# Designs tried in a protein design chat: VH-VL binders against Iron-sulfur cluster assembly protein CyaY (cyaY). Part 2

Target 1, 110 residues: Iron-sulfur cluster assembly protein CyaY (cyaY), of Azotobacter vinelandii (c1dj52)
Amino acid sequence: MSLTEARFHELIDDLQQNVEDVFEDSDLDVDLENSAGVLSVRFENGSQLILSRQEPLRQLWLAARSGGFHFDYDEAGGRWICDASGDSLGELLARVTLEQIGEELEFPEL

## First folded at step 4 (VH-VL)

Design b2 (from m6 with heavy chain R60E; framework fv_miptenalimab)
Fold by ESMFold2-Fast, scan of step 4:
Structure b2 (fold): chain C 110 residues (1-110), chain A 121 residues (1-121), chain B 107 residues (1-107)
Amino acid sequence: as target 1 above (110 residues)
Amino acid sequence: QVTLVESGGGVVQPGRSLRLSCAFSGFSLSTSGMGVGWIRQAPGKGLEWVAHIDWDDDKEYNPALKSRFTISRDNSKNTLYLQMNSLRAEDTAVYFCARIYYGSGSLFDYWGQGTTVTVSS
Amino acid sequence: DIQMTQSPSFLSASVGDRVSITCKASQSISRYVAWYQQKPGKAPKLLIYSASTLQSGVPDRFSGSGSGTDFTLTISSLQPEDFATYYCQQYYSWPYTFGQGTKLEIK
């Protein structure tokens, strides 16, 4: 594996903080919980998004109402890319947020 | 409304092959976040994960079974398959199919009733 | 592989009792644990996922707690239909692994 555990944790911590910041700045009424590498975002309608690190696989996992998505880190691009679709994490987060709560949010490069 | 029904079990001799089917309704494997898998249980024993297949055709196997078992699906028929080759007495078990829904963070949320495979000489 | 160990393997209790079953993972699995109930001759039934989220249709006397390596399933007031075998399962990584099971029997 090209990612060490320390580098993997650093990348996940940074992206989870950036995602939290987007939701906190959004005026949306959300319940955020970040514990042990798992970020949970619960919306007012009861649905949720879960971002979690997968240590053995060095992947990020996103669970949304529309599906589960697995991401590998693309070192050349400096971002997380879905292993099935090739979409970026930021693109998928914006899409699933719009689908679940009808609000358009812009995420930074993740 | 979600149902899964296994079929294809029976008595088979060691070294032979057997194909199990699981017909499901109330969801589609083409829907993002859906998966289906096989879990088995030997008589009087606990649960053992066999394999699963996800909406994006990602397949994962129990490493002990990967060389002998193949999971596949037919989305047009809402059917899951498990091809079992080179069967051994140790493969004797009830085989369950179960749905995975990643969107809610759940795993194996609906199960079929199981089909019994007996490998004996 | 991640090993899941349940305690106790057997538990005797009476209707109305509060009982707890524990599950320990050999490494941290965050919240990726589910609990299942299995009655003789039947398929398992999902009770709890993501450590503490109750599955739709499951009575609220069932609850789950824990994170990391230590998880607990609690039944606040046992009913006759609750005597069954209970399994924990991790879905943090492949291969998915189950605990050995806890058989809950009437005292």
Scores: ipSAE 0.007, ipTM 0.567, lowest interface PAE 9.0, mean pLDDT 83

Design b4 (from b1 with heavy chain G105W; framework fv_miptenalimab)
Fold by ESMFold2-Fast, scan of step 4:
Structure b4 (fold): chain C 110 residues (1-110), chain A 121 residues (1-121), chain B 107 residues (1-107)
Amino acid sequence: as target 1 above (110 residues)
Amino acid sequence: QVTLVESGGGVVQPGRSLRLSCAFSGFSLSTSGMGVGWIRQAPGKGLEWVAHIDWDDDKYYNPALKSRFTISRDNSKNTLYLQMNSLRAEDTAVYFCARIYYGSWSLFDYWGQGTTVTVSS
Amino acid sequence: DIQMTQSPSFLSASVGDRVSITCKASQSISRYVAWYQQKPGKAPKLLIYSASTLQSGVPDRFSGSGSGTDFTLTISSLQPEDFATYYCQQYYSWPYTFGQGTKLEIK
């Protein structure tokens, strides 16, 4: 089944808040901006991660230095899964963060 | 209501430099989720992405062009620049500027008319 | 880099025909293909994104399909104003890459 618009927005709001919480609770100097469904995380070295909702497809998109990643919501697992690799959003966020700034962060099940 | 207008093209000799400008309106590059970039098209050939810059001043380059081209912006003037150095005959092309919106993610959804660069001796 | 290959490079068809242009990626790009139309002397215009989502203001005779490596742009009933060159583009990863283009000429 496809997600309803209302549920999709609730899920995206929840995941973006969870991501913000991880970065805010970290010892990292990051700039967080959340505008028009786009969450940007800017690191001290000037690189960034961009999380944006793609409403027509009911997807979350992640732009990182290493490339673009696209996630479908897995209702059975209660998390966002990369449609190319099968990795969870949390796993991919940890990996790209390590790649861009050399820091290990632990993300909840997203 | 979104418009982009390129300028600065012309005829230039090999080895010289040229700076292109793109004046845009209907959005601000200081707004989170916005980016602008350059795409070029050589005569009779296809489209080639050159570079883009986002609202946080992160810069992305075509690896084949990174050593010779520099992208920059002036948010107070809503203007994008492309500094092109060590120009070669193969850089002859129409250069378009286009908007990227990360809310729908970097589709080049609005384009300028293009400005022509001819590298000729 | 992900290579995008279009087929055919040149296509001639009559008004009213159903026309299809294909685009093949050198690796899986899921659904992250956009299609552009370019008329002589003009800037490209976005027609379709995410393989099958029609851009606002684009006539519904245009449609896109496909996933993974194989994608198709279809015009269900060709009109004279559809004389143009069509490009696919992947936006799955950096650097963004375009197909070589398909020139559509109306017989």
Scores: ipSAE 0.013, ipTM 0.615, lowest interface PAE 7.9, mean pLDDT 84

Design b8 (from b1 with heavy chain Y102W L107Y; framework fv_miptenalimab)
Fold by ESMFold2-Fast, scan of step 4:
Structure b8 (fold): chain C 110 residues (1-110), chain A 121 residues (1-121), chain B 107 residues (1-107)
Amino acid sequence: as target 1 above (110 residues)
Amino acid sequence: QVTLVESGGGVVQPGRSLRLSCAFSGFSLSTSGMGVGWIRQAPGKGLEWVAHIDWDDDKYYNPALKSRFTISRDNSKNTLYLQMNSLRAEDTAVYFCARIYWGSGSYFDYWGQGTTVTVSS
Amino acid sequence: DIQMTQSPSFLSASVGDRVSITCKASQSISRYVAWYQQKPGKAPKLLIYSASTLQSGVPDRFSGSGSGTDFTLTISSLQPEDFATYYCQQYYSWPYTFGQGTKLEIK
């Protein structure tokens, strides 16, 4: 089954809020901007993570220093899975954060 | 249609400076996830990433070149620049401008034809 | 830095042949590899990204496979326009690195 537009928007909104909450609750000095389905996380060293809603594809896209990653929603698992590697979004967010700023963050199942 | 066109190459003496330009169309560098960068290729050699700039003006450099090269852009002209200072013979190469899908520096999906820089005495 | 090593460096083949070029990463890079084709005097052209995803407009005789450290670019039936130099590139980790290239020549 394909995601409806309404469900896709709800999932992305919840996802981006959960990611914002992790960074807001961290001890990290980050600049968060969320507009038009794009969440930007700017770190103190100037590097960024971008989470972007891709409505026509029903995907979530992540841009990090190491590359761009595309995620499909796995209804059975209740989480976003990278279409290239099979890694979960939470696992990949933790990894790219560690790579860019040397800090370990724990993300919920996203 | 995405196009990138490099200019500014030429023959220069060691120690001098040169600025390369890349005029691009068919996309906006302000689009989230987009970037544009420079890749060079010395005669008969392989590809070497030089630098790229992303949608938010974050700049990334090859560590070997960071002290001598500066990347910048002019969004009003859809133009990318590479300022090359203290040029050396080993900087002799064709310099390509390419678009990066996801401007954090992933793969290069569209390339210009390149401009040749020759550093010789 | 992640080193990308291609094999062979040089390959001679005939039109209609099936050829494969291998790229080995010095550490696991999942599927974050792209392949480029470059003809003499021309810019590189993206063929494949994410190890096996064909770029729009690229003929389906080109295919990519692999994950982790070992990757392969295959051309199922060589055409005259396929004689070129091929490069792999990893984008798993910064700085991004290319293989040394494989030159595919007419026998």
Scores: ipSAE 0.014, ipTM 0.616, lowest interface PAE 7.0, mean pLDDT 84

Design c1 (from o2 with heavy chain N54R; framework fv_ozuriftamab)
Fold by ESMFold2-Fast, scan of step 4:
Structure c1 (fold): chain C 110 residues (1-110), chain A 118 residues (1-118), chain B 106 residues (1-106)
Amino acid sequence: as target 1 above (110 residues)
Amino acid sequence: EVQLVQSGAEVKKPGESLRISCKGSGYTFTSYYMHWVRQAPGQGLEWMGGINPRSGGTGYNQKFKGRVTISADKSISTAYLQWSSLKASDTAMYYCARWGLPYYFDYWGQGTLVTVSS
Amino acid sequence: AIQLTQSPSSLSASVGDRVTITCSATSSVSYMHWYLQKPGQSPQLLIYDTSNLASGVPDRFSGSGSGTDFTLKISRVEAEDVGVYYCQQWSSYPYTFGQGTKVEIK
């Protein structure tokens, strides 16, 4: 029981929009780019977060200054879960944002 | 079709400034990151940093941060690597490389040899 | 930073030999890319995401591995395969390359 290609892309599109909305609604000065299915978030200090999709594996990948994280979609929980740590995408986004720029953000529904 | 063409070899003295270039053609320049990879004489490959040509946003390997500046001019599909003050230790071959999907260096420039000596 | 160590550092093979190159990471990575730098040329992509052949790469090349241990194989080496092979990870910042494996033909 794997995600279909269409559902996979729909879930990632929705997720990326959610992330963009969180940063846009924050007081942070960030540069947001969403090109060819890749969302990049660039902070004032020059560091960045990259959210990309890996279609063959049906995974979402997050690249942060501290490292890379890979997520599988959990249908029961309605969330993307890190395959190494078991943390949700929202938990990891909050953590790496705090680590890179010292700001606390909440990522609802992630 | 896709080509990355770099500027020619440079011979410089310590303390001089320098900017080398990498021109992309055959694709939408702003849709891909452009990175710089260094190769010192007789050594392996070392990632220096990259740029998102659409935003101008850059990321650096900490080893090179503050020592070089990466920039791009999307109107002419060209990325740049710049030194304000060269050192002998900057002697190396410098490659630009395109970062494609699903994220790998798919095309490389031919390289620019930079020699810094008295 | 994740350090990548390649083995062997160099090898000499005869045309038709099987060549095996390994790449070991200090921490788990999700995938490994492989590049070939032929003498006097820029690097070129051979394998991406551990096991996928890049466009135009002969099927005598293959990649495998997971976690911290990755392998590149050439089933029947040809004279044109001479050069330095590099593994590369992007799972962790900064992106890193292995030290390289030099392949020569006897």
Scores: ipSAE 0.006, ipTM 0.558, lowest interface PAE 13.2, mean pLDDT 85

Design c10 (from c2 with heavy chain P102G; framework fv_ozuriftamab)
Fold by ESMFold2-Fast, scan of step 4:
Structure c10 (fold): chain C 110 residues (1-110), chain A 118 residues (1-118), chain B 106 residues (1-106)
Amino acid sequence: as target 1 above (110 residues)
Amino acid sequence: EVQLVQSGAEVKKPGESLRISCKGSGYTFTSYYMHWVRQAPGQGLEWMGWINPNSGGTGYNQKFKGRVTISADKSISTAYLQWSSLKASDTAMYYCARWGLGYYFDYWGQGTLVTVSS
Amino acid sequence: AIQLTQSPSSLSASVGDRVTITCSATSSVSYMHWYLQKPGQSPQLLIYDTSNLASGVPDRFSGSGSGTDFTLKISRVEAEDVGVYYCQQWSSYPYTFGQGTKVEIK
């Protein structure tokens, strides 16, 4: 809501690259696809995580097997925070990855 | 064989409460999320919400949040959709559907027709 | 929310015809799923993740597309293919379906 379009795009690009780097550095066999502000992470078991920018709301949306999560950028903390639970993006990504494929990953700075 | 079996048709008056059910069998109930999808007469499909039967965690389409409650009893592999006060606009076919690997609805219940009229 | 618009809204085909149904999204989506609802029945999965055939689905069905435009094709329609076809996205919450395309056989 408070972000300019240009800054919002930069923040989304940064977080999506961070997520891609974590998965690529992992020992997991994943397929990554990034198109038009949507990052898809497809696991070996066929399940997925989708991270998408929502321009009108200035939010990041995460779709996981457990459901959908919406994040607002918190300037003071430099983090994306879930508008329903107050959890950080990194905390939720770690949780849904563990729930979905049984692997522990850390998403530092998210 | 995976099956989702829903409760039978309901005819109600506005203001009445109702709970319908969806029983899963042939798979580990707690390993798959269950969703509810409605279809008003002569209309298309509309996603309502989901439940994680293992944790009891739920998510809702904002349109239905506060109007319905989704719950589950994992001891009997059954998910529920309930209304505290029905409206005529709740008349619809209600489907439960399982979220398979890759987040598509791989199995659907047979549907529960809910008719709300005065 | 992402709105999905299907074209055409309805069509009438003869057995053996090629049928093409399009689904257009108001914003880019990564994948599109397709379902068929036969008269008086529950929806059933036809295509998942844009182009993959669901188990038990005949190979006369195919899917393609990316971004905002997705297509479902039936190479040689059969009488049993009557019903309403729905596209569905899950890239953005809330998850949405198209309005449906009704396929009738002459």
Scores: ipSAE 0.005, ipTM 0.592, lowest interface PAE 11.5, mean pLDDT 86

Design c12 (from c2 with light chain S30D S91R; framework fv_ozuriftamab)
Fold by ESMFold2-Fast, scan of step 4:
Structure c12 (fold): chain C 110 residues (1-110), chain A 118 residues (1-118), chain B 106 residues (1-106)
Amino acid sequence: as target 1 above (110 residues)
Amino acid sequence: EVQLVQSGAEVKKPGESLRISCKGSGYTFTSYYMHWVRQAPGQGLEWMGWINPNSGGTGYNQKFKGRVTISADKSISTAYLQWSSLKASDTAMYYCARWGLPYYFDYWGQGTLVTVSS
Amino acid sequence: AIQLTQSPSSLSASVGDRVTITCSATSSVDYMHWYLQKPGQSPQLLIYDTSNLASGVPDRFSGSGSGTDFTLKISRVEAEDVGVYYCQQWRSYPYTFGQGTKVEIK
């Protein structure tokens, strides 16, 4: 089902804060910028992860070095799921972080 | 051209300390992780760990954690693998390898043979 | 840890033969890399992310697969292809290699 705009914004704000918390709690030297629904994580090697709100589609988009991933909110599961692979957002974030900087991080259920 | 040049072969006795090196050239040393991979005589490849030369951050295969220390000196584009107390089981060829984009071992050093025996 | 098992462990081929090497993972991986270690040399990258040829690698090499099963093929093996082939996963720590497949030319 389609999310209301208000609920969608609330969910995105919450997940972006949770992602920021994981990186801030890590020992990694990362540069975080959150502006206008776009969270950018810049790693020491110069590569980035970008999490952006795609309001018309009610999706979260993740841009990583390896490619782009789009997520729909699964209301029954209470989490964001990749529309192509079925992977959770937390699983994909851990994978692309490992891929780009060789660091294994655990993300909460997002 | 990208090159990884490793230090020469070592012959050591159990209990001795050792540090081997891997010098990168032809690229921005701090932009790529450096990994260490070992190969015991007649055996396959075994991943040991990595270092981010920019930050000094490291990760280890749990099998080697506490047995070796990985470090780097970015001012001279050199990564290191160090033992405080060698064991006979440390006898192996040790390779450094660059973790390139899009994330694979794209360049390998020539290897450093470490022989530990009494 | 994800274990990778290669088959066969060794093979002997004649120049021009088709060679197939497989790599099976104990858990699903997204991509597989393949390396060749020629006698007395360091490993070198052949295939990355399952099917992409590394720079300078001849097009007789190809890779395929998904999930837990991956394959490396040499359409027409040449004398220079002797060595040990290793698959490698990067999905999770620790990064692991297969045990290797030794390819000899007679």
Scores: ipSAE 0.005, ipTM 0.580, lowest interface PAE 12.9, mean pLDDT 86

Design c2 (from o2 with heavy chain G50W; framework fv_ozuriftamab)
Fold by ESMFold2-Fast, scan of step 4:
Structure c2 (fold): chain C 110 residues (1-110), chain A 118 residues (1-118), chain B 106 residues (1-106)
Amino acid sequence: as target 1 above (110 residues)
Amino acid sequence: EVQLVQSGAEVKKPGESLRISCKGSGYTFTSYYMHWVRQAPGQGLEWMGWINPNSGGTGYNQKFKGRVTISADKSISTAYLQWSSLKASDTAMYYCARWGLPYYFDYWGQGTLVTVSS
Amino acid sequence: AIQLTQSPSSLSASVGDRVTITCSATSSVSYMHWYLQKPGQSPQLLIYDTSNLASGVPDRFSGSGSGTDFTLKISRVEAEDVGVYYCQQWSSYPYTFGQGTKVEIK
């Protein structure tokens, strides 16, 4: 019930842009591709992070080397929260990035 | 050359324990995740779980979580799939498969047939 | 869980025929992999990340698609192509395979 299609797309576009900005501002050698609600981040070691918009579920999905994670938008908190762990998207992105390439990145409130 | 060699076929009774193995060779064992995939007789492929042999970390398909244990011994480049108590529904061909980047199964073991009856 | 449905479930082809297999996902996936299981053998990788040929795979095989609909094509099927073809996604836990498409040569 909660998110309209337009609001959901706006939120996903904004968070994917913020994620792209973090990686672009880093000194990391990454390849970024953003198309149709799918953001792919390929690291120098060949591993990837995929952030994909899941329209029917109104969720954001993250695929990482360690596994897949699903996020619901928390209207009260203004951020995306993992439906399994309760972690924020920014916290989880920082953790999986550290795991895959050994780099600590700070993500804004996503 | 990369090879995954699995242990031989097993015939067991319900309630028995079992451990099957998958030995990797021709590559750095700790650099690739190892997955287990099952195929019940006449059925398709079903993903069971994975192990990171470097860290010992594991992930499971919820359907199999608590029913099987995935482990690895990196000193002998071998991954394991273990049951504490087999059921007839565990009858299947079990494959190990190496996870290449970006996240596909590039090499598969020859399979271990597990038959659980009576 | 993302369910993958393949169509057709089975087909019979003559050598030289064009074969098309489709895979439909219940939710959007970024990429689709395809595997072939020849009779009595382990599965082998054919196509990864939707459209890339795996090492040693002949170029008569091709893949395409995006979102929820993906396709595997064999431009001119050969006798050695007999087996069961599986699509596979890794975008979400649990990782899932399609039910398989059996290809027989007549």
Scores: ipSAE 0.006, ipTM 0.574, lowest interface PAE 12.3, mean pLDDT 85

Design c4 (from c2 with heavy chain N54R G57Y; framework fv_ozuriftamab)
Fold by ESMFold2-Fast, scan of step 4:
Structure c4 (fold): chain C 110 residues (1-110), chain A 118 residues (1-118), chain B 106 residues (1-106)
Amino acid sequence: as target 1 above (110 residues)
Amino acid sequence: EVQLVQSGAEVKKPGESLRISCKGSGYTFTSYYMHWVRQAPGQGLEWMGWINPRSGYTGYNQKFKGRVTISADKSISTAYLQWSSLKASDTAMYYCARWGLPYYFDYWGQGTLVTVSS
Amino acid sequence: AIQLTQSPSSLSASVGDRVTITCSATSSVSYMHWYLQKPGQSPQLLIYDTSNLASGVPDRFSGSGSGTDFTLKISRVEAEDVGVYYCQQWSSYPYTFGQGTKVEIK
C-alpha cells in the first residue's frame, strides 16, 4: 500500500535531518540547503547530491554524479530501498559520496 | 575568452621558499575550483590539490599535504601554490587547471617550470 | 587510491591507422576522462565522462568502457595527434591519472 501524504512527509523530514546531521558532523566542508522538500548537498569540489520528494509516487529521489536513484519506503525494514538495485539509501549515499569526493562516511539506517 | 596565465619559470636552491601564481580571466573566478597538477621531468601527471576561491577552502592529495600551501586572492582572480622550503624532488612543471561542471579540467594554464638544484 | 594503468605505454602509428588505448582501474569507477598532452604543451581535454567529445575535438576520437576497463580510440590517426594520452578518474579521492600512453607518428 502507498504511504499517506502525512506519513510520507514525516519520513522524508526525518531522513533529510539525519542526512544533514551526518554531513554537519563530518570534517567535510559542505553547503547544505533545504528548501521546499529538496535537500542539496554541495561539496567543496563543486559536485552535488540532491535529495527530493516525489509526492505523487511517494518516492525519494537522489540525484548524484553517477546517476539518479529512486527509493520506496520499506515499512517492515524501516528504511528507504532503491527500486532498481535493492540497495538501501544509506548504502547508496555512502557509495556516491566516496565516488564524488573520496571520503567514506557512515550513514545510519535511513 | 577563458584564460589561465601562470607566472614564469623559477630556478631555486634547496631550502628556499617560493610562490607561483595562476591568474584566471574571461570567467567568474569564484564560480570554479582551481586545481594544481604537477609533472616531474619525464613523468606523468599527478594531482596535488584544489582551492575553492569563493571560500578559500582547500583540499590536498595526502602526498603533498603539509609540504605545499594552496591559496587564492579573489580580488585579483589569482590562485597560488607555495613552498616554505623547497627540495630537489620538487623539480617539476606545475599546471593550474579549472574544474568545470560536469567535473573535468576544461582549461589549463601554460605551466610553470620549477627547477630546484644545488 | 585508485591506480590507473594504461596500455600500451607507447606506440608508433602511421597516418590513417586505427589506434586503441586502454585504461584499467584497480577499483570500479563511474566515469573516465581522457587528456592529450602534445609535445611542449599543456594537457587538453579530449573525452569527458567516458564517451563525450570535448568542444573542438574531432569525431575520429571516441571513448567507451565501464567498471574497471575503459578505452580511447582514434579511428584514423593524423600527424597532429602526436603526444601523450592520459586517462583520469575523479570517482575517488585522491583524483588520479594513468601513467600515460605515448603516441608517435611514423
Scores: ipSAE 0.000, ipTM 0.563, lowest interface PAE 15.7, mean pLDDT 86

Design c5 (from c2 with heavy chain L101Y; framework fv_ozuriftamab)
Fold by ESMFold2-Fast, scan of step 4:
Structure c5 (fold): chain C 110 residues (1-110), chain A 118 residues (1-118), chain B 106 residues (1-106)
Amino acid sequence: as target 1 above (110 residues)
Amino acid sequence: EVQLVQSGAEVKKPGESLRISCKGSGYTFTSYYMHWVRQAPGQGLEWMGWINPNSGGTGYNQKFKGRVTISADKSISTAYLQWSSLKASDTAMYYCARWGYPYYFDYWGQGTLVTVSS
Amino acid sequence: AIQLTQSPSSLSASVGDRVTITCSATSSVSYMHWYLQKPGQSPQLLIYDTSNLASGVPDRFSGSGSGTDFTLKISRVEAEDVGVYYCQQWSSYPYTFGQGTKVEIK
């Protein structure tokens, strides 16, 4: 049914590292900071993307300029799915990055 | 009933350390994030940061990162806000507030007034 | 950070008046929350996610708006509505509040 605490932490740690890797491999000048389950990505224009672990709900939260989004882990698909839109985490990260800074990035493992 | 009860007023000198507290009752403490919000005298509200009491994970407003530490002790349902070295500019009313689903502050503590002066 | 500017900064109303408070954001936000801080008290939630009434809040309060412009309305102000009203966004870190609108009753 639901993720165990240990598995949830592993999945969040893995996805946050994946996001960091995508931004680090890009040509974008971003500041990355990861502290206690919160990953912040600060862009040159001063805006941010925040990925945070929401333990009580077993969700990942994403805060972007356009709004806040939360994701449930889809065991069958092996991916994080936005509970409001049904979009994958990777699809939504690409969209808000494009909207916020005008850059096209792919998050192929998300 | 849900209540957030904060520690009493503090009067401190610059350079002193301080820890104030917020005790939750009437709900499962580890199931909700706790946030800290400050209000300087005669000014508006300013968000400082949050803690997940279950994991100890925290997030901070960059303005306060490194200047304060947010922590919690889930065994006594209490969240903390701590300064290693107070400044006069830390004079403010400090509120704890519970983060309800989806993303709003549904309950607030009564506030702790911190006064820092020489 | 997204700055929220409220208008007016203060107002005086008579019981029964319609009160309108606006909140303008420097960048588009998806939703706006509103809080009331009565004199000597902690803030209390009035409206969440732009237009939803918080539990126990009278239906004379309403919220609306989208993008960068949001509004809080009190259809018929009562004496107990005295205080400072704050808008708050959660769309971007850091979460920010407006500077507040002080409502006084004549």
Scores: ipSAE 0.005, ipTM 0.558, lowest interface PAE 13.6, mean pLDDT 85

